# VHH binders against Spectrin beta chain, non-erythrocytic 5 (SPTBN5): the designs that were tried, part 14

Target 1, 109 residues: Spectrin beta chain, non-erythrocytic 5 (SPTBN5), of Homo sapiens (Human) (q9nrc6r3533to3641)
Amino acid sequence: TPTMEGSLEFKQHLLPGGRQPSSSSWDSCRGNLQGSSLSLFLDERMAAEKVASIALLDLTGARCERLRGRHGRKHTFSLRLTSGAEILFAAPSEEQAESWWRALGSTAA
Short names: E, the ipSAE of ESMFold2; O, the ipSAE of OpenDDE; V2, 0.75 times the mean of E and O plus 0.25 times the DockQ between their complexes.

## First folded at step 10 (VHH; framework vhh_sonelokimab_d1)

Design d4 (from y01 with S57M; at its last look DockQ between E and O 0.85; V2 from the best seeds 0.00; counts 0 for: pae E 3.8 > 2)
Fold by ESMFold2, look of step 10:
Structure d4 (fold): chain B 109 residues (1-109), chain A 123 residues (1-123)
Amino acid sequence: as target 1 above (109 residues)
Amino acid sequence: DVQLVESGGGLVQPGGSLRLSCAASGRTFSSYAVGWFRQAPGKEREFIGAISWRGGMTYYAVSEKGRFTISRDNSKNTLYLQMNSLRPEDTAVYYCAAKSGFTFELPTEYDYWGQGTLVTVSS
């Protein structure tokens, strides 16, 4: 019973501690928002089989912002964690980007 | 769950190059962030660099300024470290390590480790 799930692209903009990566590019995942946690899986099959997530993000105190086509994708939003990490996301459509933004904003606030 | 085996270490001259491999066993290798560390005699393990699950993100220790390149080939369950312009100070045992989640610099965050491969840079 996740509060939101779906396909996303993501890009790690900042590491924990606010450090810059040496290189970063967009990657694909299946996102699953449950409570105050966002899990990312390689694809829908791995999410459905409940294999280990590739990332688990704690949303407590996080900030979520719509980017509206920044960083080389059209349906984008960002998630800034209290650790200093920042992850950019792109959804497959504007409608899904809005849904993610609303779900993440209500969870993080 | 994941077993890691480094290879490719050996004796190399100063200024030379060496490519290390880290072979992983397990069908979930692509779900792990992986990193390279090294340990010189009498020192603590030192972070070299890390690469994300499918290679979309990399970062390196500042001290390695363009000499080392990390890559991975998930179809072969293998992580690589290309080392160029080697110096005697690079002599160490080199370790491959894996964890779930985003990459980190701290060795205590890594759950799986190889046995290491010795690199000696000497003339």
Scores: ipSAE 0.271, ipTM 0.597, lowest interface PAE 3.8, mean pLDDT 82
Fold by OpenDDE, look of step 10:
Structure d4 (fold): chain B 109 residues (1-109), chain A 123 residues (1-123)
Amino acid sequence: as target 1 above (109 residues)
Amino acid sequence: DVQLVESGGGLVQPGGSLRLSCAASGRTFSSYAVGWFRQAPGKEREFIGAISWRGGMTYYAVSEKGRFTISRDNSKNTLYLQMNSLRPEDTAVYYCAAKSGFTFELPTEYDYWGQGTLVTVSS
């Protein structure tokens, strides 16, 4: 079972059904991947205590793709859920982005 | 858990403006996406708009775009709804709601609700 944890930035690109949000910008979070579930927390403390997650994403049937220099951030990847929602993520480094992409890809498959 | 309390409702003339507030309890307000709904007498509760945890994302119902603006101040645990160019058909009880996740449009997707505040638009 793949696991990964780390700091990320995220941006809602598409809402469920593939709809465009009225506005969207990058926010920071802490990601915690456990199996086919990705939990997002506002900060490291909340993530460490596993309290007050802002979202629990079911990765079943999801698609994860690397983004190359798009959307105003480096080291990015996208996560498209079966609902049609798409969330963009940015990692602090290329190595971390690659690790997230691989981990999410493997668990979503 | 979080408790929500709306305020700012009242009587306003057509074309007027009104700003609603929603005060949240506790220290976990920023962990929730929050939104506004309204329900007119004899009608279904309808989505107005929502705002993400730190305000990075907003989503409005198509019918309300342009006249209504949603914002939040996490330092005050408060959600706002600025309503401009009000019309008689905007008369309703306005509710704030909080939820986790990235789905914002359906009332059933929200975990916490306020008691509502009445807005009456009439000449």
Scores: ipSAE 0.666, ipTM 0.859, lowest interface PAE 0.9, mean pLDDT 93
ESMFold2 (binder alone), look of step 10: mean pLDDT 77; pTM 0.792

Design d5 (from y01 with S52A; at its last look DockQ between E and O 0.69; V2 from the best seeds 0.00; counts 0 for: pae E 3.8 > 2, unsure alone 64.7 < 65)
Fold by ESMFold2, look of step 10:
Structure d5 (fold): chain B 109 residues (1-109), chain A 123 residues (1-123)
Amino acid sequence: as target 1 above (109 residues)
Amino acid sequence: DVQLVESGGGLVQPGGSLRLSCAASGRTFSSYAVGWFRQAPGKEREFIGAIAWRGGSTYYAVSEKGRFTISRDNSKNTLYLQMNSLRPEDTAVYYCAAKSGFTFELPTEYDYWGQGTLVTVSS
């Protein structure tokens, strides 16, 4: 009973503490928003089985913002965690990016 | 649900190079991040760098930024640590370790560890 799920691309922009990584790149995942947590899985099968998430992100106090075509992708939003980490996401369409933004914003509140 | 095996250690001259391998197996290994660590006799385990198996970020200890490179070969399910300009102070047992989530530098956050591979830098 996830609040939202779907395919995303993601890129870690800042590490915890606000540190920049030595390099970062976009990659694909399956996102699953449940409760106050966003889980990222390798693919649909791993998401369906709930096996070995790539990441489990605590949204408590997080901030989600729509982006203006930065970082080489369309339909993007960012998620800034209280740890100082920041992850960028790209959805397959503008409509899906807005849906994610709304769902994440209501959860982070 | 993941196993890690390091290899490629050995004796190397000062100034030489060595490539270490971390072979990953198990159903879920591609969801994990891998950290490289080393431990010299009588010292604490030291972070070298980390990489997510999938498309996340890389992060190196500042002191090793220019000499060591982490890379991966998806066709072999293997991660590499390329070590250049080796010095006697690099003598240690080298470990790879894995956890879920993005890259992290603390050893206590890693759930799976390899057995280690010895690197000796000496004439």
Scores: ipSAE 0.292, ipTM 0.604, lowest interface PAE 3.8, mean pLDDT 82
Fold by OpenDDE, look of step 10:
Structure d5 (fold): chain B 109 residues (1-109), chain A 123 residues (1-123)
Amino acid sequence: as target 1 above (109 residues)
Amino acid sequence: DVQLVESGGGLVQPGGSLRLSCAASGRTFSSYAVGWFRQAPGKEREFIGAIAWRGGSTYYAVSEKGRFTISRDNSKNTLYLQMNSLRPEDTAVYYCAAKSGFTFELPTEYDYWGQGTLVTVSS
């Protein structure tokens, strides 16, 4: 059961059903991976207190892919849920992006 | 938990504009994605649009895109709905709603609702 926690940026790419949002931009968050669940918090404090998560993502059946030099951020990866929603993430470093990708890939597989 | 209270509804003539507000309680407003719905008499509650946590992402129902604009001010714990070029068919009770997650269009996906504010478009 993989676990991982760290700062990320995220951006909605597709909504459920594969539809495009009217607009989207990169926002910061704190990610917390526990088993097959990824919790996102607005900041480190809220993550530490485990209060008011902005999202709890079920990774069952999800697909995670590395993105190379796309979408205006470095060190990116995408998470596509079974709903058709796709969220893009950007890590602070290439090493962290790789770690997230591997952790999420392992969980979703 | 979060409490939502809509305001700004009223009577407006066709072609007019109206700005609705939704005031949220507490200190966790920014942790919720928020949206607007409306329900006309005898009809189902329908999605208007939603806005993400820090306002960077929005989604509008196809039928309302262009006339309605959603924005938020997290420093004021307030969600807004700017409505332009109003039509009689826009007459409805307008609701604000809040939720977590990345699903926005279905009412069942929202955890918190306001009491609604009536908008009547009539000459």
Scores: ipSAE 0.539, ipTM 0.804, lowest interface PAE 1.0, mean pLDDT 92
ESMFold2 (binder alone), look of step 10: mean pLDDT 76; pTM 0.780

Design d6 (from y01 with S100E; at its last look DockQ between E and O 0.78; V2 from the best seeds 0.00; counts 0 for: pae E 6.4 > 2)
Fold by ESMFold2, look of step 10:
Structure d6 (fold): chain B 109 residues (1-109), chain A 123 residues (1-123)
Amino acid sequence: as target 1 above (109 residues)
Amino acid sequence: DVQLVESGGGLVQPGGSLRLSCAASGRTFSSYAVGWFRQAPGKEREFIGAISWRGGSTYYAVSEKGRFTISRDNSKNTLYLQMNSLRPEDTAVYYCAAKEGFTFELPTEYDYWGQGTLVTVSS
């Protein structure tokens, strides 16, 4: 019973500890928010089958912020984890970006 | 699950080059970040670098930046480590490893490990 799910693009902006990656680019995933956890799957098929997630992100204490199209994508938001990691997301539409932002903000304190 | 097998190790002269391969079986690399570590005799495992799923993000240990290049071929489920300008202190057993999600330098974040391949740099 996910709180929110849908297609996203993502980009790792900061690694845990706040260190910048040597290189980074946008990739696609299917996001699934359940409780305080955001699961990222390779695509819709793997999300539906719950096969090997790309990542499982703990949102406890996380900070979510709308970015208004910075970083070369529209409909963007960021997620800063307590580990210091920061992931940027882009949704397919402004409506979906707002929905993600509201759902993530409700979960992240 | 993923099974990893390193190959390509051997004896090489200082200043030389060597390319290591890490073959994966069971599942594609596309859902994993994969990385290289090494362990010299009597030392702890040391992070060399990692590359994210689909090859979108790369991270190297600062000391190895510029000499080593990590790449992957998802169609062959293979990770590569190109090593240039090798020095005797690069002598170690080299391991590939995989984890879900994002790159990270700590060995404890990696779930799957290969058996290792020995690289010896000497005259």
Scores: ipSAE 0.042, ipTM 0.393, lowest interface PAE 6.4, mean pLDDT 78
Fold by OpenDDE, look of step 10:
Structure d6 (fold): chain B 109 residues (1-109), chain A 123 residues (1-123)
Amino acid sequence: as target 1 above (109 residues)
Amino acid sequence: DVQLVESGGGLVQPGGSLRLSCAASGRTFSSYAVGWFRQAPGKEREFIGAISWRGGSTYYAVSEKGRFTISRDNSKNTLYLQMNSLRPEDTAVYYCAAKEGFTFELPTEYDYWGQGTLVTVSS
């Protein structure tokens, strides 16, 4: 079972059903991947205490793709859920982005 | 858990403006995406719009785009709904709601609701 934890930026690209938000911008979070679930927290304290998560994403059937030089951030990848929602993520480094992409890819499979 | 309390409703003439507020309890307001709904007499509760945790993303119902603006101030634990160019058909009880996750449109997706505030648009 893959595990991954780290700081990320995220941006809503598509809402469920593939609809576009009226507006979106990059925001910061802490990601915690456990098995087929990705939990997002607003800060490290909340993540450490596992309280007040902003989202719990079921990765079953999801697709994760690396994004190279798009959407105004480096080291990015996208997560498309079966609902049609798509969330963009940016890692602090290329190495971390690659690690997230691999971890999420293996989990979604 | 979070408790929500709407305020700012009242009587307004057509073409007028009104700003609603939704005050949230606790210290975890920023952990919730929040939105506005309304329900007119004899009608279903309908989505107006929603805003993400730190305001980075917004989503509005197609019918409300341009007239309504949603914002939030996490330092005040408050959600706002600015309504302009109000019409009689905007008459309804307006509700604020909070949820986790990235889905915004359906009432069933929200976990916490305010008691509502009545907005009446009439000449």
Scores: ipSAE 0.639, ipTM 0.851, lowest interface PAE 0.9, mean pLDDT 93
ESMFold2 (binder alone), look of step 10: mean pLDDT 77; pTM 0.800

## First folded at step 11 (VHH; framework vhh_sonelokimab_d1)

Design e1 (from d3 with T103P; at its last look DockQ between E and O 0.90; V2 from the best seeds 0.00; counts 0 for: pae E 4.1 > 2)
Fold by OpenDDE, look of step 11:
Structure e1 (fold): chain B 109 residues (1-109), chain A 123 residues (1-123)
Amino acid sequence: as target 1 above (109 residues)
Amino acid sequence: DVQLVESGGGLVQPGGSLRLSCAASGRTFSSYAVGWFRQAPGKEREFIGAISWRGGSTYYAVSEKGRFTISRDNSKNTLYLQMNSLRPEDTAVYYCAAKSGFPWELPTEYDYWGQGTLVTVSS
């Protein structure tokens, strides 16, 4: 199973059921992919200690797509969960975005 | 775990304003999405709105007509609800709540609840 960890920006695009937030902006996090679970942490320290994750995303049945040059960030990809929730992510580089996309895609498949 | 304590409720006349606060315990407040709910006598608890960890996103109930504003100050471990143009039908016990993961409108999705603060809107 793929594993990956790194800094990301994220933005909630859709809530469960496909509903839109009243407002949404980009925020920073640390992502940790293990198996079929993506854990998000507020910072690297919390991620390293595996303490107080802000979200644990079940990737089962999820869909991940590259969003090149969209949503005001470079190196972006989207993650749509079976719940209908969709989270946008931005990686620090194109290489990292590609790595995340591949890792998440393989896990969700 | 996190404990939540609401304050700021009271009696207010129609058209008035009120600001509620929710004080959270511990050092993990910023790790939770938080929101406001209310429950009027004989009615179900209803969603008002929620805010993400650092305030990057907000979500308000469809019935919300721009009278209420939710904000948070993580340095003070506090969630706020600014209520304007209050109406008698806003009379209820107001609850703050915290959940893991992204903000959402279903009460069942929230893990921690305050004891509530009563808001009475009456002339």
Scores: ipSAE 0.752, ipTM 0.886, lowest interface PAE 0.7, mean pLDDT 94
Fold by ESMFold2, look of step 11:
Structure e1 (fold): chain B 109 residues (1-109), chain A 123 residues (1-123)
Amino acid sequence: as target 1 above (109 residues)
Amino acid sequence: DVQLVESGGGLVQPGGSLRLSCAASGRTFSSYAVGWFRQAPGKEREFIGAISWRGGSTYYAVSEKGRFTISRDNSKNTLYLQMNSLRPEDTAVYYCAAKSGFPWELPTEYDYWGQGTLVTVSS
């Protein structure tokens, strides 16, 4: 049973080392938080079957922030990993963004 | 598991173009980040670029200056490398590779590799 699970949109804002990708755009996924790991899956089916996650993020030492300003999405937060990578997330609602932010903040550190 | 087979290599004159294909087999190609590498004789494998699952994020080697374009067609389970303005220095065996997670430049992070296709650029 995951600590938190749900639909998210995400965008890789910075690569490891803090470098910019050549291009990046918003994509959809299902997020699954268990322990200190956040797994991203292409859709609900792959998440339910636990088939080939598109990303597995180690949250140890990560920083999670609610975002201000415009990114073309509402209800956003960011996750900066110790590698220097930064992923932006958007939840379907403010309530879900808050829930994700609280859950990720409890896991980080 | 993913199995990868490159094709489209061959002999091309300098200034020419070539499109390489990487055919994937296996159950979950669309869940992998994929990339292209090349290896000239006597050299280490060199990163060319990588692309995310649905193509929403790309990452090219810093030295790449827009001659090469990576794309993927998940409906055909195929990764492509379009190479333009080819030079003799581009002569190498070209490999496609797949990894779980975000695209990245380190070959040690890629779990699945094709056998390679030879590209020769010579007069």
Scores: ipSAE 0.278, ipTM 0.599, lowest interface PAE 4.1, mean pLDDT 82
ESMFold2 (binder alone), look of step 11: mean pLDDT 81; pTM 0.830

Design e2 (from d3 with S52M; at its last look DockQ between E and O 0.81; V2 from the best seeds 0.00; counts 0 for: pae E 3.1 > 2)
Fold by ESMFold2, look of step 11:
Structure e2 (fold): chain B 109 residues (1-109), chain A 123 residues (1-123)
Amino acid sequence: as target 1 above (109 residues)
Amino acid sequence: DVQLVESGGGLVQPGGSLRLSCAASGRTFSSYAVGWFRQAPGKEREFIGAIMWRGGSTYYAVSEKGRFTISRDNSKNTLYLQMNSLRPEDTAVYYCAAKSGFTWELPTEYDYWGQGTLVTVSS
Protein backbone atom coordinates (compact mmCIF):
# COMPACT_ATOMS: atom_id res chain seq x y z
CA THR B 1 0.00 0.00 0.00
CA PRO B 2 1.42 3.41 -0.90
CA THR B 3 2.61 5.72 1.88
CA MET B 4 0.99 8.58 0.00
CA GLU B 5 -0.76 9.23 -3.29
CA GLY B 6 -2.53 12.10 -4.98
CA SER B 7 -2.66 14.65 -7.73
CA LEU B 8 0.44 16.73 -8.36
CA GLU B 9 1.86 19.05 -10.93
CA PHE B 10 5.52 18.54 -11.80
CA LYS B 11 8.26 20.32 -13.71
CA GLN B 12 11.75 19.15 -14.55
CA HIS B 13 14.02 21.88 -13.18
CA LEU B 14 17.42 20.19 -13.52
CA LEU B 15 18.56 17.16 -15.50
CA PRO B 16 21.06 14.59 -14.22
CA GLY B 17 24.40 16.24 -13.58
CA GLY B 18 22.59 19.45 -12.69
CA ARG B 19 22.10 20.47 -16.33
CA GLN B 20 19.33 22.82 -17.39
CA PRO B 21 16.69 21.57 -19.83
CA SER B 22 16.25 23.60 -23.01
CA SER B 23 12.66 24.26 -22.02
CA SER B 24 10.40 22.96 -19.31
CA SER B 25 6.80 23.40 -18.31
CA TRP B 26 4.41 22.28 -15.62
CA ASP B 27 2.29 19.21 -16.26
CA SER B 28 -0.16 17.13 -14.26
CA CYS B 29 0.27 13.64 -12.87
CA ARG B 30 -0.86 11.21 -10.23
CA GLY B 31 1.88 10.67 -7.66
CA ASN B 32 2.35 7.41 -5.78
CA LEU B 33 4.91 7.12 -2.98
CA GLN B 34 5.77 3.54 -2.10
CA GLY B 35 8.83 2.46 -0.18
CA SER B 36 11.76 4.52 -1.44
CA SER B 37 10.19 5.21 -4.82
CA LEU B 38 7.95 7.96 -6.12
CA SER B 39 6.04 6.99 -9.26
CA LEU B 40 4.39 9.57 -11.49
CA PHE B 41 1.53 8.40 -13.66
CA LEU B 42 -0.42 10.04 -16.45
CA ASP B 43 -3.75 9.68 -14.63
CA GLU B 44 -5.67 7.61 -12.07
CA ARG B 45 -6.16 4.71 -14.50
CA MET B 46 -2.46 4.30 -15.22
CA ALA B 47 -1.75 4.68 -11.50
CA ALA B 48 -4.27 1.98 -10.59
CA GLU B 49 -2.83 -0.38 -13.21
CA LYS B 50 0.73 0.64 -12.25
CA VAL B 51 1.79 0.76 -15.89
CA ALA B 52 3.60 3.20 -18.15
CA SER B 53 4.74 5.61 -15.46
CA ILE B 54 5.87 9.05 -16.60
CA ALA B 55 8.74 8.55 -14.17
CA LEU B 56 9.92 6.26 -11.39
CA LEU B 57 12.11 8.29 -9.03
CA ASP B 58 14.51 6.59 -6.63
CA LEU B 59 14.46 8.60 -3.40
CA THR B 60 17.47 6.95 -1.80
CA GLY B 61 19.77 9.82 -0.79
CA ALA B 62 17.42 12.42 -2.22
CA ARG B 63 16.70 15.80 -0.65
CA CYS B 64 13.24 17.33 -0.38
CA GLU B 65 12.70 21.04 0.18
CA ARG B 66 9.63 23.24 0.58
CA LEU B 67 9.59 26.12 -1.92
CA ARG B 68 6.51 27.99 -0.65
CA GLY B 69 5.18 29.22 -3.96
CA ARG B 70 8.18 29.56 -6.24
CA HIS B 71 8.23 29.12 -10.05
CA GLY B 72 4.72 30.39 -10.65
CA ARG B 73 2.85 27.88 -8.50
CA LYS B 74 1.59 27.79 -4.94
CA HIS B 75 2.13 24.88 -2.54
CA THR B 76 5.43 23.76 -4.01
CA PHE B 77 8.30 21.53 -3.04
CA SER B 78 11.37 20.20 -4.77
CA LEU B 79 13.06 16.83 -4.96
CA ARG B 80 16.78 16.68 -5.70
CA LEU B 81 17.98 13.20 -6.64
CA THR B 82 21.49 11.84 -6.16
CA SER B 83 21.93 11.99 -9.94
CA GLY B 84 21.75 15.79 -9.68
CA ALA B 85 18.31 15.90 -11.26
CA GLU B 86 15.74 18.17 -9.62
CA ILE B 87 12.00 17.97 -10.08
CA LEU B 88 9.59 20.59 -8.81
CA PHE B 89 6.13 19.66 -7.59
CA ALA B 90 3.00 21.60 -6.81
CA ALA B 91 0.18 20.16 -4.71
CA PRO B 92 -3.47 21.22 -4.79
CA SER B 93 -3.26 22.75 -1.31
CA GLU B 94 -0.74 23.92 1.28
CA GLU B 95 -1.81 21.08 3.57
CA GLN B 96 -1.10 18.49 0.87
CA ALA B 97 2.25 20.08 -0.01
CA GLU B 98 3.23 19.84 3.66
CA SER B 99 2.12 16.20 3.77
CA TRP B 100 4.13 15.34 0.66
CA TRP B 101 7.17 17.18 2.01
CA ARG B 102 7.05 15.28 5.30
CA ALA B 103 6.51 11.90 3.62
CA LEU B 104 9.27 12.46 1.06
CA GLY B 105 11.68 13.77 3.68
CA SER B 106 11.15 10.69 5.84
CA THR B 107 11.66 8.37 2.88
CA ALA B 108 14.79 10.18 1.65
CA ALA B 109 16.41 10.01 5.09
CA ASP A 1 2.24 -1.37 -26.23
CA VAL A 2 4.03 1.55 -27.86
CA GLN A 3 4.97 1.60 -31.55
CA LEU A 4 7.14 4.25 -33.20
CA VAL A 5 7.63 4.78 -36.94
CA GLU A 6 10.12 7.25 -38.37
CA SER A 7 9.79 8.74 -41.82
CA GLY A 8 11.07 11.62 -43.93
CA GLY A 9 14.65 10.51 -44.49
CA GLY A 10 16.34 10.91 -47.84
CA LEU A 11 19.10 12.57 -49.83
CA VAL A 12 19.73 16.28 -49.25
CA GLN A 13 22.41 18.69 -50.37
CA PRO A 14 24.81 20.29 -47.90
CA GLY A 15 23.23 23.39 -46.40
CA GLY A 16 19.76 21.97 -46.92
CA SER A 17 16.94 21.17 -44.55
CA LEU A 18 14.91 18.08 -43.76
CA ARG A 19 12.06 17.30 -41.40
CA LEU A 20 11.79 13.83 -39.91
CA SER A 21 8.58 12.46 -38.42
CA CYS A 22 8.04 10.00 -35.57
CA ALA A 23 4.49 8.65 -35.53
CA ALA A 24 3.45 7.07 -32.23
CA SER A 25 0.68 4.60 -31.43
CA GLY A 26 -0.40 2.34 -28.57
CA ARG A 27 -2.39 3.14 -25.45
CA THR A 28 0.54 4.25 -23.27
CA PHE A 29 2.68 6.38 -25.59
CA SER A 30 1.55 9.73 -24.14
CA SER A 31 3.14 8.91 -20.77
CA TYR A 32 6.62 8.84 -22.28
CA ALA A 33 9.49 11.03 -23.24
CA VAL A 34 10.65 10.60 -26.83
CA GLY A 35 14.25 10.96 -27.83
CA TRP A 36 15.89 11.37 -31.22
CA PHE A 37 19.15 9.55 -31.86
CA ARG A 38 21.37 9.01 -34.87
CA GLN A 39 24.00 6.50 -35.84
CA ALA A 40 26.55 7.25 -38.52
CA PRO A 41 28.33 4.35 -40.24
CA GLY A 42 30.94 2.86 -37.94
CA LYS A 43 30.00 5.07 -35.01
CA GLU A 44 28.05 4.70 -31.78
CA ARG A 45 24.48 5.93 -31.42
CA GLU A 46 24.40 9.64 -30.59
CA PHE A 47 21.71 11.51 -28.64
CA ILE A 48 20.20 14.54 -30.39
CA GLY A 49 17.41 15.65 -28.09
CA ALA A 50 14.21 14.67 -26.36
CA ILE A 51 10.73 15.95 -25.66
CA MET A 52 8.12 15.01 -23.05
CA TRP A 53 5.05 13.98 -25.02
CA ARG A 54 2.41 15.65 -22.84
CA GLY A 55 3.80 19.02 -21.78
CA GLY A 56 6.37 19.44 -24.53
CA SER A 57 9.39 20.06 -22.29
CA THR A 58 12.57 19.64 -24.34
CA TYR A 59 16.23 18.91 -23.90
CA TYR A 60 18.90 19.01 -26.60
CA ALA A 61 22.39 17.55 -26.61
CA VAL A 62 25.11 20.10 -25.82
CA SER A 63 26.92 19.15 -29.04
CA GLU A 64 23.91 20.22 -31.12
CA LYS A 65 24.53 23.79 -32.26
CA GLY A 66 20.93 24.99 -32.48
CA ARG A 67 20.41 23.52 -35.96
CA PHE A 68 17.80 20.95 -34.83
CA THR A 69 14.38 21.54 -33.31
CA ILE A 70 11.99 18.99 -31.86
CA SER A 71 8.26 19.68 -31.99
CA ARG A 72 5.01 17.78 -31.69
CA ASP A 73 1.55 17.62 -33.23
CA ASN A 74 -0.77 15.99 -30.71
CA SER A 75 -3.63 15.84 -33.21
CA LYS A 76 -1.56 13.46 -35.35
CA ASN A 77 0.33 11.73 -32.51
CA THR A 78 3.51 12.74 -34.31
CA LEU A 79 6.78 14.29 -33.28
CA TYR A 80 9.13 16.08 -35.65
CA LEU A 81 12.85 16.65 -35.91
CA GLN A 82 13.55 19.73 -38.01
CA MET A 83 17.15 19.68 -39.25
CA ASN A 84 18.68 22.79 -40.84
CA SER A 85 22.07 23.71 -42.28
CA LEU A 86 22.85 20.06 -42.91
CA ARG A 87 26.42 18.88 -43.38
CA PRO A 88 27.91 15.64 -44.71
CA GLU A 89 28.73 14.58 -41.12
CA ASP A 90 24.98 14.58 -40.37
CA THR A 91 24.67 11.51 -42.63
CA ALA A 92 23.23 8.76 -40.41
CA VAL A 93 20.27 6.58 -39.64
CA TYR A 94 17.95 8.59 -37.40
CA TYR A 95 15.85 6.90 -34.74
CA CYS A 96 13.13 7.92 -32.36
CA ALA A 97 12.76 6.08 -29.07
CA ALA A 98 10.57 6.26 -25.98
CA LYS A 99 11.18 5.85 -22.29
CA SER A 100 9.76 6.48 -18.85
CA GLY A 101 11.64 8.95 -16.67
CA PHE A 102 13.59 12.18 -17.12
CA THR A 103 17.05 10.83 -17.97
CA TRP A 104 17.19 11.41 -21.73
CA GLU A 105 20.69 10.92 -23.14
CA LEU A 106 21.37 7.21 -22.64
CA PRO A 107 20.14 4.88 -25.41
CA THR A 108 20.08 1.95 -22.96
CA GLU A 109 17.34 3.73 -20.98
CA TYR A 110 14.93 3.66 -23.94
CA ASP A 111 12.50 0.76 -24.11
CA TYR A 112 10.80 1.31 -27.47
CA TRP A 113 12.61 2.03 -30.73
CA GLY A 114 11.60 2.81 -34.26
CA GLN A 115 13.28 1.11 -37.22
CA GLY A 116 15.14 4.23 -38.31
CA THR A 117 15.15 6.49 -41.36
CA LEU A 118 18.28 7.15 -43.42
CA VAL A 119 19.47 10.70 -44.01
CA THR A 120 22.25 11.21 -46.54
CA VAL A 121 23.85 14.62 -46.94
CA SER A 122 25.89 14.69 -50.13
CA SER A 123 26.42 16.65 -53.27
Scores: ipSAE 0.376, ipTM 0.676, lowest interface PAE 3.1, mean pLDDT 85
Fold by OpenDDE, look of step 11:
Structure e2 (fold): chain B 109 residues (1-109), chain A 123 residues (1-123)
Amino acid sequence: as target 1 above (109 residues)
Amino acid sequence: DVQLVESGGGLVQPGGSLRLSCAASGRTFSSYAVGWFRQAPGKEREFIGAIMWRGGSTYYAVSEKGRFTISRDNSKNTLYLQMNSLRPEDTAVYYCAAKSGFTWELPTEYDYWGQGTLVTVSS
C-alpha cells in the first residue's frame, strides 16, 4: 500500500550534477509514494496497474521544499535528489501539496 | 518491449540538412522518453539530445550548437532529428533510444535501441 498517491504536474528543474536542461515545461503524471521510492506514471490507469512507469525516484537523502508563488504554478514543491537533480511538482490543491510535502519529507528523513 | 527503427540517413554535402526518423512499435511509445545518439568510426557513442514523454521538454548536449532539433509525434509513434548546417565531423551512425526516468546523457541509461542509420557528410 502506497503512503501517498495522486495526480501531479512535474517539471525538470535541474539535471544530475545541478545542470540546467535545454528546455523544460510542465507535464502531468500520477505519483505513487511507496517507502523511499516515488514512482511516476503517465496516467491513472498505468499507475493502478503499476506498468510502464516513467520514472522511479530514490528518495534516500533527498530534500523536499514547499514553493510558493513560483514557476507559474500554484501549490508547488521541489524534490532535490542526492544526484543533484531537482524536480518541481505541482499539486491540484494546497491541501494536497502540503500532504505530499509532509509525506516526502518524512520519507527522505 | 519496444522496437525502434531509424531511417533517413544518407549522403549529404557540408552545409546541407537532413531529417532522421525513428519509428517505434507498440502502443507504449508515449510512456518512454526518447533520445538520439551518434557514433563515429573509432569513437564512443555520444549523446545528442532527448525529449520527454509528451514532447514538452528537450535536453541537448552542450556541443549541440543549436544545429539539431528533436521532436516527437506520439500519434505516429515517431521520433525526429532535424539536422542543419551539417559538417564532415557529423558523419556517424545515428541511433534512437528509449528510456524511463530523468537522466538522459549516458547510453547505459537507455533500455531500447534502434539498429542505427548512417549519415555521411562529404563534399
Scores: ipSAE 0.283, ipTM 0.664, lowest interface PAE 1.9, mean pLDDT 89
ESMFold2 (binder alone), look of step 11: mean pLDDT 76; pTM 0.790

Design e3 (from d3 with R27F V34M; at its last look DockQ between E and O 0.87; V2 from the best seeds 0.00; counts 0 for: pae E 4.5 > 2)
Fold by OpenDDE, look of step 11:
Structure e3 (fold): chain B 109 residues (1-109), chain A 123 residues (1-123)
Amino acid sequence: as target 1 above (109 residues)
Amino acid sequence: DVQLVESGGGLVQPGGSLRLSCAASGFTFSSYAMGWFRQAPGKEREFIGAISWRGGSTYYAVSEKGRFTISRDNSKNTLYLQMNSLRPEDTAVYYCAAKSGFTWELPTEYDYWGQGTLVTVSS
């Protein structure tokens, strides 16, 4: 099972059912991928202690796509859940973005 | 103990404004998305809107029509609902609620609820 951990920025793009949020901006988080679950935390401390996660995303049936030159951030990828919700992520480097994309892609498949 | 305490409700004339507050305690406020709901007599509880952890994202019900604004102050563990151009049909008990994740519009998705504050719009 793939594992991945690291700092990310995230942005709500679509809500479940494909609805648009009224407003949306980039925010920071710590991601922890274990198996088919992606846990998000507000900071590294919370992630390390595994406390007060802001979201637990089930990646079953999800789709992950690399984004290039879009949404005002570099090194981006999108995660679309079966619910229709879509969350955009930005990694600190192209290398990390590629790693996340591959890891999430493997999990979703 | 987890607590959400709404305040600011009361009687207001049509066209008036109110600002509701929700004071949170007993949990890590910043780790939860927050939402506002309301329930009128004899009606189902309905979603008004929600705001993300640091306020970067908001989502409002279609029926909101730009009259309501949700904000938060994490340094004060407080959620706000600014209501403008109030109408008699806005009369209801207003509830704040907390949840994890990105699904905000369903009451069943929320983990914690306040006791509510009554808003009455009447001439």
Scores: ipSAE 0.801, ipTM 0.913, lowest interface PAE 0.6, mean pLDDT 94
Fold by ESMFold2, look of step 11:
Structure e3 (fold): chain B 109 residues (1-109), chain A 123 residues (1-123)
Amino acid sequence: as target 1 above (109 residues)
Amino acid sequence: DVQLVESGGGLVQPGGSLRLSCAASGFTFSSYAMGWFRQAPGKEREFIGAISWRGGSTYYAVSEKGRFTISRDNSKNTLYLQMNSLRPEDTAVYYCAAKSGFTWELPTEYDYWGQGTLVTVSS
């Protein structure tokens, strides 16, 4: 039973080690938070079938921050992993961004 | 079985251009980040760059001077490396590789590797 799931847009802001990517743009995924793990899938079908996730993120020690009105999207938050990688997320609404932020913040605390 | 097959290598004059292809099969290509590496004779395998699953993010080795461009076409299960302004020091066997997750530069993080294609840059 996932703690949180839903559609998100995401953008690689920092690579592991805190290095800047050469190019990074927004793309879409379906997120599934279960325990301390966040799985990202290409779409709802792949998420439902649990096949070929594009990423599996361990949130232990991660930091989550709301970014309201930053990076070209309205309902955004960031996830900074202990590796130094940082992924930006955008939710479809402010309510969903708040829900994600609270769920991720509790897990990352 | 997972297969990655590079092609497009060959002999090219200094200053020339070459496009390498990497054909993928046996896995969901669009769910994998892809990378290019090379290995010159007598040297360790060197990271060139990587590209995210839909091409939204790219990362190139710091030493790359904007001469190389990584792209992918998920409808054809194919990864590309465009190489411009080639120099003799670019002579190497070029490998493509696949991993799950976000783009990374370390060879040990890649799950699948191609057999390589030789690029020779010589007068």
Scores: ipSAE 0.242, ipTM 0.581, lowest interface PAE 4.5, mean pLDDT 83
ESMFold2 (binder alone), look of step 11: mean pLDDT 82; pTM 0.831

